# Ledger of designs, part 77: VH-VL binders against Large ribosomal subunit protein uL10m (mRpL10)

Target 1, 224 residues: Large ribosomal subunit protein uL10m (mRpL10), of Drosophila melanogaster (Fruit fly) (q9vpl3)
Amino acid sequence: RGKINIQRPKAPHYERARVVAVTQPKYPELPKAKSCFKTRAERTQQQQENPYNEIIAREVRNWLDHSRLVAFFHLSSITADDIFRVRVQLHKQNLHLKSYGSKIIEQAVKNTRYEAIVPLFHSNHCIVFSPDPEKTAALLRIVRRVPQMVLLGGIVEETMLSRNQLVAYAQMPGLHAVQAQLVQTLSQAPGHLIQQLQAHQNSFVQVLDVHAKNQMNEETPKST
Below, E stands for the ipSAE of ESMFold2; O stands for the ipSAE of OpenDDE; V2 stands for 0.75 times the mean of E and O plus 0.25 times the DockQ between their complexes.

## First folded at step 3 (VH-VL)

Design u21 (from i31 with heavy chain H99K L103Y F105L; framework fv_imvotamab_arm2)
Fold by ESMFold2-Fast, scan of step 3:
Structure u21 (fold): chain C 224 residues (1-224), chain A 118 residues (1-118), chain B 112 residues (1-112)
Amino acid sequence: as target 1 above (224 residues)
Amino acid sequence: EVQLVQSGAEVKKPGESLKISCKGSGYSFTNYWIGWVRQMPGKGLEWMGIIYPSDSYTRYSPSFQGQVTISADKSITTAYLQWSSLKASDTAMYYCARKYGDYSLDYWGQGTLVTVSS
Amino acid sequence: DIVMTQTPLSSPVTLGQPASISCRSSQSLVHSDGDTYLSWLQQRPGQPPRLLIYEISNRFSGVPDRFSGSGAGTDFTLKISRVEAEDVGVYYCMQATEYPWTFGGGTKVEIK
C-alpha cells in the first residue's frame, strides 16, 4: 500500500562522527612549498582532502557500505525520459540508479578496498546499488533492454567481479553457499580482476568507436 | 611532525596472549593506512598486513593470516597488533608504518621488541 | 607471491666511492594502471627503516640527491654516487604492485 521512495542507505550518526572528528589532532599534513613540485602521492592526498566534494563522496561511501550489490555501467547518450523510465523500473526491484562525477567517486574510494574501480569512471557512467544481491538477475534482465547501458563489472558481498563473473553469479540458483563460494573463488587474483575490469572498458570503447563510424556513414549517404 | 610511537618491549612465554600498540600523531590518522612489518633477529623485513583506520578494513599477508589480528581505534589514533597464543618463532622486532600513497611506507615507528622464551 | 632478490648480500665500499645495489623481481612490477610500484628503504644500525625512493626513481622528502634509482619491469638498481659514513646500513627493495607486499633480502653497505 505504501509507496517506496528511492533513498540513501542509513548514514552513520552525524553527531557521533562529528565529535570523533573534532577530537582528532588537527595538523597540516604537508606544508605548501610550491604546487608545481607536488609528488604524485602528495597530489593524491590533497585530492582526498578536497572539501568541495567530500559531502557527496560520503554519500557514495554510504551507498557502497550498505549495498550488497553494486553494478558499474558505461552510459551512452540517452534521453532524460528514457533514463527516468529505467530508473523507475529498477526502483520497483529495489535497485537504485545513481550517477556521480569521476572525481567524487575517486575521492570516495581512494585508500579503500574499492580503489580499483576508479578507471571505470573516466568516461560517461552510472552505478546501480541494491541491498539485495539476489536482484542481480533482475538487474541484467532490465538492462538488456537498454542498449545505452553497458555492464562493466560490479561488487557483490564486498567482492569485485568482472562483467563475465557478475553474469555467472546472476545465473546461479539462490543457494547462498554456492554464491558465496563463487564470490570467494573469484576474489583470488586481485591484479587479474582489475585487468579484466579495465579490459571491458577498453573493449567497449572500441565497440563505441565502430558504432560511431557506422552511424556517421549512414548519416552521410545520399540516394540518387 | 608525523610520529608513530610504539609500545615498549615485551618478554612473554609461549602460549601467552599479547597486544602491542602504535599511536599516530601529527597527521590525519583516519586518512592513512597503517602497515605492520616483522623483522626477526638478524633477518630482513616481512610485510604482515595493513589496516585502514577509518573503517578498520584489513589485509593480511597469507603467511600471517590467522596468526595475528590487526585492529585500530580511531578515537585514540592507535593501531594494534595482537596474538592469541605466542610461539618462540614470534620473537622479533615489530614495526608499524604509515602507507605512502600506493607506493611504500613513509613514516615508521621506533619498533617493539617481542621476546618469546620458555 | 612476488619474490624480490637482491644482489650483492654485502657491499663494502670506500668512503667517497660509488655503490650499486640490484633488485630483481620474479614477475613484472608494472601494475595494470601503468605504474611500477617499486621502492627502496634504508635501515641504519639500531634504527627503523626509512623510505628512500618510491616508484623506481623518485626521492622521498629529505633524501640526498646522491641516491638514485633506475630500472623497469623486473630489474631495478639503487645507486649511491659518493658513499658517506652515514650511509652504512641495510638497503631493501620493496614491491607494492600486488598483495602481499614483499621485500628483497637486503644488501648491507659497509665502509672498508
Scores: ipSAE 0.000, ipTM 0.415, lowest interface PAE 17.2, mean pLDDT 76

## First folded at step 4 (VH-VL; from p34 with heavy chain Y52D; framework fv_imvotamab_arm2)

Design v1 (at its last look DockQ between E and O 0.02; V2 from the best seeds 0.00; counts 0 for: pae E 5.2 > 2, placed apart)
Fold by OpenDDE, look of step 4:
Formats: C-alpha cells, structure tokens, sequence
Structure v1 (fold): chain C 224 residues (1-224), chain A 118 residues (1-118), chain B 112 residues (1-112)
C-alpha cells in the first residue's frame, strides 16, 4: 500500500487536473485597496487595454521626437510634495518630468530607434525631457539633491548614453562655449602669424644693422 | 506678446456648476504652468492651485483641495477652473497667472468675476 | 503654511515722496536650492495684479526703476523712490518657497 505522500501529492491525472482547474471557484480578487500612493506609473500600468494607452503612447513618442535631452531615472518612494518640488525645480530649467507605465513605454517605442530603452522601465521610473541638451548639467545638479531619483541613462542628440557618459557629457563645455573658443583661437591665428613674420624681418634688419656698424668701425683709421 | 485671456463674468445661483477658462497666447503654452488665484470682494489674493498643461499635473492649495478642479487643454492652449456646485462664498474675482521660470507669476489674466447669488 | 505679514496696511504718501512696504515671513524663505522665491505684485484699482519684483530684487520687464526690492531670510522691503499717481493701488508680497504658496495681506498705497 504505497504511503500517500501528503507532503507531495502526486499530480492528478491530466484530465482531472483540467477539471479541477475549471471548477476552481474564481474568487473575485478583493479590490486591492487602491493605496493612495499608486504612482502614476502604477496607474498607467493597469490601463493596459484602454484605447487611451495609444494616445499616451503617441504623446510619449512626441516627447521623444522633440526632445534633444532625455534622461531616465529610477524613482524610489517619493512623496507628492517632493515630486512637486522637483517638478518646480525642473520647470525653472524648462525640463519636463513625466512618468509612464512600462507598457505604455513599450508601445510608444516599439519599432522605433528608441526600443533599446525598454529594459530601463522595469521598475518605477520617471523621464525628464528637454529641448535643450545644454540643460544636462542643470538637470544633474537638480537631481543630485533628490536621492529618490537615480539616474539610469539618457539620450542626448539622438545618442543613447549611459549614466557615466551622461555625467561626462554634462561636464563638457557647451557647444557654444567650444565654438566661441574655436573662433577666438582662429581669430588669434592671423595675429600670431603676422607677429612671427614680423619678428623674422625685424631680426634680419637688426643683424644687418649690426653688420653695417661693424663695417663702419673697421674703416675708421686708427688716428695715430 | 504674452497674454492670458479669461472668460467673461459669470452670474450663477448656488448649486450650479461653472467652468471658467484662461487662454494663453504669445508663448509656448506647454512650457509654462498656470496658476489660479482667488480674490474675494475687497480682500487680498489667495492661491488656489497650479497646473502643468503639458501633462495636466495639478497641485492644489489645501484650502481649495476638493473644492475646485483645475484642468487644461493644451490643444487650444486653455486652462480651466471649475466648480461642481457653487456656493455664495465662491463669489470672487478669479485670476489665472503664468508661472515664470523664476517661480513668479509673471503674466496675469484680466480676471473673471463670479457672482453667486440666490 | 508660511504666513506673510505686510506692514503697513495703508500707506498714504505725497506725490514725489518715497514709500516703503515691509513683508515678513513666518519662516525663512530661503529654499533648499539656495534661492529665495519672494515676489512683489501691484494691483491698481480695477485691474489684475502685475508683477513688479521677482527673486527679492529683480525688476520685471517694463517695471520702472523707481521700484526696488530688498531683503533676506524673513524680512523683505519694497521701495518706491518717487511715488507717482499711477502707483496708487494695493501691493502684495508672495512667497513660492514652500507650498502652498502664500500672499501677504496687501498694502494700500494712496495719495495724500
């Protein structure tokens, strides 16, 4: 008489398993008390089959297409007040903080050049958009004061950058500054050339003068 | 030129709903937040709340939380303030104002006078 | 909430004379970012408010140079060097350092 292993009951026959699976009462999932703390991301995740998701996805695409700076952040537990504060700070710099569900992001970037960003959105996240890549430094400065926001990476001028690369980019002199330096350097180049050319001429004249003086001194008879 | 144009004066009875509008022009509407300010007759300015038209993010003053709804339609560059049920105490001038990048209210609408009387 | 207290409530002034309005906050208006979000607004009779000064001392575009703002921490002052007839109205200070943003009670400037 085979000891009925009560701890590991043999899997029922396939047919019985099917019947049991179909006859299992589907208890209505108790409405999970909508914790007031559902992040916008969580709210958007539940809207999976809503035509509204397509609209939001289009919006996300629009943001991506019109932004020259996009930064991705992990968002840890943050209060509404803190979010507001951060948003206001970002607003001062014409930076726009958005939060979307992972599914919306997936839909938005599907079959686009941005598809590579999908793995970044497995957790609570937020995105910051800017039309100005020069605001990268400002963005990082603001976010440094917000421990709840962790930089994951970003897109600058259509190039995907790692966290480290984005930080490095922010430390670079702005394009305009570099251009200005270049212009200054170029504007100084002719002056330097002229100086160098003149220096050689002046040196030659000096050598000639010295030579002429020496000749004159040799021709002066030693008046005995 | 930056302009905020508000809807005209409203005369309503208690219990009626109302939605007033603030249309922005002369600037990128989605780049600036819009705040609402109440001024009761003969009184000072009261902050009501603010909206980011780009995503309709809203933040209300605690005193006005649940009392009004702030919304925006970015397609027509318009912000809204609405009541589901007006009270006589809602009689006031209501101003919309743009939040500048310096966190100042730099441009204001002309105001909408709301009169609620029985 | 940060309480903004303005003094005086009423400021009768003679044309051409200076005026000074004080605004005190119940707590420091220095934000964690180091900035102080204090602004001054002017409301002429029958008109909407108008921004005069932002960030304590910066004049908004189109604002005459006779208006100046000063202060730090909890004490702020708006000065009008030479009051003109058009300066009649109510002046408000506003803080945007801490939410909810709050206004002062207003100071009425009148011509004697």
Amino acid sequence: as target 1 above (224 residues)
Amino acid sequence: EVQLVQSGAEVKKPGESLKISCKGSGYSFTNYWIGWVRQMPGKGLEWMGIIDPSDSYTRYSPSFQGQVTISADKSITTAYLQWSSLKASDTAMYYCARLGYDSSLDYWGQGTLVTVSS
Amino acid sequence: DIVMTQTPLSSPVTLGQPASISCRSSQSLVHSDGDTYLSWLQQRPGQPPRLLIYDISNRFSGVPDRFSGSGAGTDFTLKISRVEAEDVGVYYCMQATEYPWTFGGGTKVEIK
Scores: ipSAE 0.806, ipTM 0.919, lowest interface PAE 0.7, mean pLDDT 88
Fold by ESMFold2, look of step 4:
Structure v1 (fold): chain C 224 residues (1-224), chain A 118 residues (1-118), chain B 112 residues (1-112)
Amino acid sequence: as target 1 above (224 residues)
Amino acid sequence: EVQLVQSGAEVKKPGESLKISCKGSGYSFTNYWIGWVRQMPGKGLEWMGIIDPSDSYTRYSPSFQGQVTISADKSITTAYLQWSSLKASDTAMYYCARLGYDSSLDYWGQGTLVTVSS
Amino acid sequence: DIVMTQTPLSSPVTLGQPASISCRSSQSLVHSDGDTYLSWLQQRPGQPPRLLIYDISNRFSGVPDRFSGSGAGTDFTLKISRVEAEDVGVYYCMQATEYPWTFGGGTKVEIK
């Protein structure tokens, strides 16, 4: 009695000590393959037989009908932070990045001239829409720094363009020069772009066939 | 003219749910993202998250992940901010703002004052 | 998280005189695309924020030309060449270069 040390303050309750220990960070690992963009595509695919698919397909068709620029990309695995950054960059240029399941794309382009694009969506992909075809150069500049997005081709002013044609379009100067080149492109047979898409599809089939043959060769002994 | 009109002030008790709204007009609603910003009394601005109304793509600030839900109904051009269980610390002014093509929050709603008191 | 630091915290200014507000980021705001996602907002007393400047130096529609922005990298400045009574309020810088997006703490401009 007399000393302050003898009059100890209330000891911390054991329950508080346990709460502190429990609240110390256990860092739950977020799956690396999971992103908000990728997770949405998975959810949509799970619902493919429901009326929800037709609602989303109508959304895609609306974007196709009202976009003067559409670009198709192969999409590799990408983090949630990186895809958010890319979406913001694209949005700044009035470019709208979306991803849809292949069956949704098939429904959206059914009975249209764009049915030829369906094979591009057999692997993981994304699409960029814009009302501003003049933003093609900005699009290519942005995605150059995004190796996870690989340009496959596009649609400009309702004309299908190969990858090389879209890159060339992006380099053309001035409104009048673009209009002149677009008229010349439309006067060229649409079959050139269809032939390139068909050749691209055949190249993918040939790669798959080579892969299948490699698997068979590993199981088939060589002749002696 | 671009306008964002938010729902009116709310007075709630801790533990109650709340959903406040932000209605956009004068522009193509699905072409612009909507962000939510909190301003606690006497404090600065805090970014809570953002939504693309065209496909409901949503990204939250880490400070608000799991604390609120951001959603949109494009058929009525309205974005929402929702709490399942309010806390007294949620007392603040909440703004919606449109993300322009300049990557800046260009048009702002008038704000919704949320008061949570026991 | 990128920390945005504003100075001064308060800027009392004689009517008609210039004001200068500084914003410093904890890391470069230059995005890999070459752009810098830095904006300035004004919040008048009792009002919501409004956009003044985007991309460092571009005035938003309807913003008087007495507002100007400058800077690069980590250092940014908002200038008001001739402060008017309607300019009273709190000014915020904001970055959207990196997730999560962050604001400065604010600078109060007031008339002496």
Scores: ipSAE 0.458, ipTM 0.766, lowest interface PAE 3.0, mean pLDDT 80
ESMFold2 (binder alone), look of step 4: mean pLDDT 94; pTM 0.958
ESMFold2, look of step 6: ipSAE 0.195; ipTM 0.632
ESMFold2 (binder alone), look of step 6: mean pLDDT 94; pTM 0.958
OpenDDE, look of step 6: ipSAE 0.768; ipTM 0.899

## First folded at step 5 (VH-VL)

Design w1 (from n17 with heavy chain H99L E100G F101Y G102D Y104S; framework fv_imvotamab_arm2)
Fold by ESMFold2-Fast, scan of step 5:
Structure w1 (fold): chain C 224 residues (1-224), chain A 118 residues (1-118), chain B 112 residues (1-112)
Amino acid sequence: as target 1 above (224 residues)
Amino acid sequence: EVQLVQSGAEVKKPGESLKISCKGSGYSFTSYWIGWVRQMPGKGLEWMGIIDPSDSYTRYSPSFQGQVTISADKSITTAYLQWSSLKASDTAMYYCARLGYDSSLDYWGQGTLVTVSS
Amino acid sequence: DIVMTQTPLSSPVTLGQPASISCRSSQSLVYSDGNTYLSWLQQRPGQPPRLLIYKISNRFSGVPDRFSGSGAGTDFTLKISRVEAEDVGVYYCMQATHYPWTFGGGTKVEIK
C-alpha cells in the first residue's frame, strides 16, 4: 500500500466509522447476536484448534497491505459459470476476486485500522483487490452487469470509502495524483481541510513567484 | 526472470495414478493464474483448465472435467495436474503456462512427457 | 466450442523471404470489453510454445520486430517479414474470448 507501518491501531478511524454506519442498511442483520454467546476464552480456544486460519489471515493481511484498491461486496447466489466469467473479466484488469470466511477476515483485521469492516462480512460476501486504484472505474463497470454482486464500500489508498464515495472516485478523470489527493481530502477532519486549503493558497502564491522569476529570465530558466 | 519448471518424464501403466508439478519462480505466484495444456504426440495444443493459486479456484475445459484434477500449493509456489486412473489415451506432453492479464499464456514450462502403455 | 482454422497447414519458405499464416475463428472473438483476445504462439522443434503476439497485434517482450499480427472479428494473420533459420517450427493461434479457450491446428514453417 505504500505505508511502512504494519502496526494494528486500536481505535477506528473517522472514515471507517462512517463506512460502517452508511453500509449497515445494506447488510441483512442478526448474526451479531451470536457473538454474545461466546466468551473471549472460547474464541481463543477455537483459534488454537484451527492453526490453518492464522495462515489464511496472514494472506488476507498481505492482500490488504499490497492493494491500493479493495472493494467489498455482498454476494447473492451465483452459478459456477457466471462467477468464472466475472473472475476472468476482473483478472484482465488486474483485479483479484477473493472469498474468505468471516472469522478469517476478523482475525486478519483485528487491531488494525481496518477492523471496522468486520460487520460487512456477517453474510455471503466477496472482496476484490488490486494494486492499481485507477481500475476502480473498470471494476464498477464490470460489476454493474453482475446483479448478484452488490457494492458495500471499499478502501482506496488506505482510506475507507462508502459505496457512494467509491462511485464518485470512479467518475474522476484519469489523473492518479488528483484522485489520491481528493481521497485524502474526503477522509479528513474539518480542521485539517482548512489547513489544506491554506496550503493550496500558499502553493498558488509560490507558483506565481516562480512564474514571475522565469518571466524575468525568458532566455533560459536554468541559466545562472 | 519468470520461470515455470515442470517435473520429469513419467512412464506409467493404465490404471495407475499420477501427479505432475509446475513450480513458478521470479514473480508473485498468487497474482497470476496457471493453465494446463495437452499436446498429444504429433498433434496440436489442447486447453485443459486453469487455477488461481491464491484461493485454489479452478475451472476445467468440458473435455477434461472429471478426467483430471488441478491443484496448487502456494507455500511452495507449485501447481499440480493429477490423474486418479491413467488411460493409454493420456499419453502426451503436458505444459503448464502462466496467464497474463491480457489473457495470453505468456510464460511456459518445459513440459512433462507422460507415456501410458501396458 | 470455438473452432480455429489455420491455413496453410505447412509453409516452406526460403531464408530471408516473408511468410504469412492465417487464422479464422467460427465466431467473432470481440470480447464484451471491446478487446479481441487472440494470441500467436511459436513452438520450435522439441521446445515448449512461446508467446509471440497477444491481443491481435501486440508483440510480446523479447519478440523480434519481424513478427507482426493483424486482423479483426474472425480473420487474423501472423506475418514474418524475413524468415530466419531460428523461425522453423509450428505456429498456433489461440483464442481466449470464449470458454473453453481453443487453439488453431498449427502451421509448420520450414526452410526450402
Scores: ipSAE 0.712, ipTM 0.884, lowest interface PAE 1.2, mean pLDDT 81

Design w100 (framework fv_imvotamab_arm2)
Fold by ESMFold2-Fast, scan of step 5:
Formats: sequence, C-alpha cells, structure tokens
Structure w100 (fold): chain C 224 residues (1-224), chain A 119 residues (1-119), chain B 112 residues (1-112)
Amino acid sequence: as target 1 above (224 residues)
Amino acid sequence: EVQLVQSGAEVKKPGESLKISCKGSGYSFTNYWIGWVRQMPGKGLEWMGIIDPSDSYTRYSPSFQGQVTISADKSITTAYLQWSSLKASDTAMYYCARLEYYDSSLDYWGQGTLVTVSS
Amino acid sequence: DIVMTQTPLSSPVTLGQPASISCRSSQSLVYSDGNTYLSWLQQRPGQPPRLLIYDISNRFSGVPDRFSGSGAGTDFTLKISRVEAEDVGVYYCMQATHYPWTFGGGTKVEIK
C-alpha cells in the first residue's frame, strides 16, 4: 500500500509496552515489584484485551503448522553481531530463527497439539523453523559454534523429540530405522520427555544465574 | 508471480520526515528478508540494511545506522524505509529487494522510489 | 568493509562480440561453510537492477545462456559470449559473505 498522508487513530495502547531495560531506575516512593508486578488474573485480562497479540500468535501458529522441523532453544546474552551472524548462517540453510515474546508463544500454542511446550517459554528463548527436516544436521552444526544457544528439544514431522533424540535424528538423516526407533522411544516414555525438556530449561536458568554472579564479580579497575 | 511494488516519487525539503513503502506479493512475505539499496544520481549501488518481516529484526550498514529506520507490517505485506529529518544528501533512488535463502542473492527488486530533497 | 573493484569502468562492444567484466574483492569471499556468496546484477537504463548470476556461476531463472560467471576467492569474471542490443546497461558484482554486503562500482556496457 503505502500512503503519503497516513490517517490513523492516535495510539500508545498497543505500542506503549516495550521491553523494559533491566537496569531501569526504581523510585524510592514505590517498590518496583508493586509498580510492575501483575497477578495471574491481571495477566490473563491483559491478554484478552490485546487483539494485536492474538494476530501475531495466529501467525506463529501458522509457522508451527507449516514447519516440518521446529527446534527450541534457550538463549543466553548474545551480542548484536553474533546473533546476526547466526541468523545469516541459518538463513542460508532455509532455517528461520524467530524470537517472539513468551506471551505470544503461549497464545500461539494454546489449544493446539503443542500446548504441552508452554512451560518451556517462561525464560529467554528462540525458535528455529524449517519446512525441511533434512536440515536438522545443518542446524546442529551451526548451533555447536554458538554457546549462547542451548538446544532444549524440538518437533520433527509432528513428533516431539528431546534434545538427545533430535541429535540422533540429525546424525542419521534419511535412515528409516532412526525414525522408527525415535517414535518407539517416545511412545515408551512420553512423561519423561516433557520432564527432560523442562529440566534442561531449569538447568540453563541456573547457568545464567551463575554467569550473572560471575559478571558482577568481574568488576575490576579498567584503564583508558 | 513474485512482485515488489514501491511507493511513488517524493519531493521534500530538508528537515521533513518521510516514509516510503515496498509491498510484496506472489510469495510468503514473512519467509524472506527484505533489503534496501540506495543509488545516488549517476552513482552505483549502496547497501543500507535488511529486515526479517516475521519478527521485525533489522540490521543496518554502519554508514546508515541512525540515519534511517527500516520496518515492516506483515499484515499488509509491506516493508518501510523512514527518515525523521531529510538532508539534501538523501537525494537518491531507493530500491527494496528480496533476499533468497541459500545463495543470499537479491533475486527480485522493486521498481524504485525516487526521493528528491531540495529547497 | 569489503571493497569490490570492477574493471573496466566502461566496455564498448560491437554487436555479436564477447564482453568480459572483472570483479576483485579486498578479502577472500569464501564463507565459513566453504561457499562463495558472489552475485552479478544487470541494470538497464532507467530500470531497476536485475539478478543475473548467483553463487559465482549459476544463472538466475530466465537469464540467457550467453551470460556466464566464473572465479574463486578474490577474482571473479562475468562473460557475455555474444553481446545483444538489450545487454546495454551497468553490471554490478555483489558480495554477501561479509557484512555489510557490498557492491562493485559498476561496469557500463555500450554498443559501438
């Protein structure tokens, strides 16, 4: 389209909230927790009141429905240069790294076959999509060089796979026996798979805590 | 048929704001990155930056960082290039182009938007 | 930034004769995956650029077979085996190995 004179309602409502800087100053008169904290009910109501989030969530659901490979990652602090380098490497393999807010992901998977993955998206995350499951090997080769991205698990051909199962799939692409073995493994221990995915997420949250504490301890005199 | 259709020519004065558009059709808009390229009168092509329309991730050329804003509205399959305050040196033809996955080539181009900034 | 140097700046060619354009990069264009992300673009007078060749030597859809690309590392060539009237324009090489992506300065192909 494009318009020289764009006539639109004045709005901050859907653009007001942006990612707030972690170091945002806290005013003495109001504790940050009380001024920023939202109860479960308030969060639910806010999601119902924001139709923009629902539109984006439907688009994310389309990505999930049309991708034969979906990989879930925990994402640690990474520089703009490094994440761009990774996005370019993945893009060259028809692998599409997407970073959506956790609330949008929750809306996207709600009432779908993938609803069970909702708990994984409470921390920093990113998702890689591809229509081509044969690209799983290329994905893992690229991510091996990116310590900030930690594989949690994925979905291949509509089947939920743990980290180890996804790695095994990648190592033997095109081998029918591998798919049969992974399906058999999943059917024998479906509860353990979800617990493993959640445990990996929790373990890497702890790693981030250690990293943050180590960064605090690194404060030493610097020369100019 | 893959097409990128850009907005019409603009004539502006220094200090004015401007937003030009690039509408994609005939393909899955969110599956391809869009790049912006400047061509000053009688000069060659200059890379400005890129956007992933699916999540609005942007990356600029160092020479254009802070000079322009690239954005996209995927609901209407349109990418944008915007200036908060135009300079005479911004006079140029501006092209949008689609980035192919495997070869990182610019495979389809818009027709261009001529921007003239003068008193 | 990677500097892409094209020679010649202009190439007057008789119809039906070959034309050759050189493109040299200030650094190797071999990416970490072993691939070389070099393409060639054609810009006819008053028209937008058009992709001719990608990955050094692969012709884009609809591009006539008289166009061919070759090269490796830092030295690349675009060749037109039999120049036609419609081939008049400016040709650019482009690299997408190192960010920011950069273009050659262009080579003008003219009919003499």
Scores: ipSAE 0.389, ipTM 0.744, lowest interface PAE 2.9, mean pLDDT 80

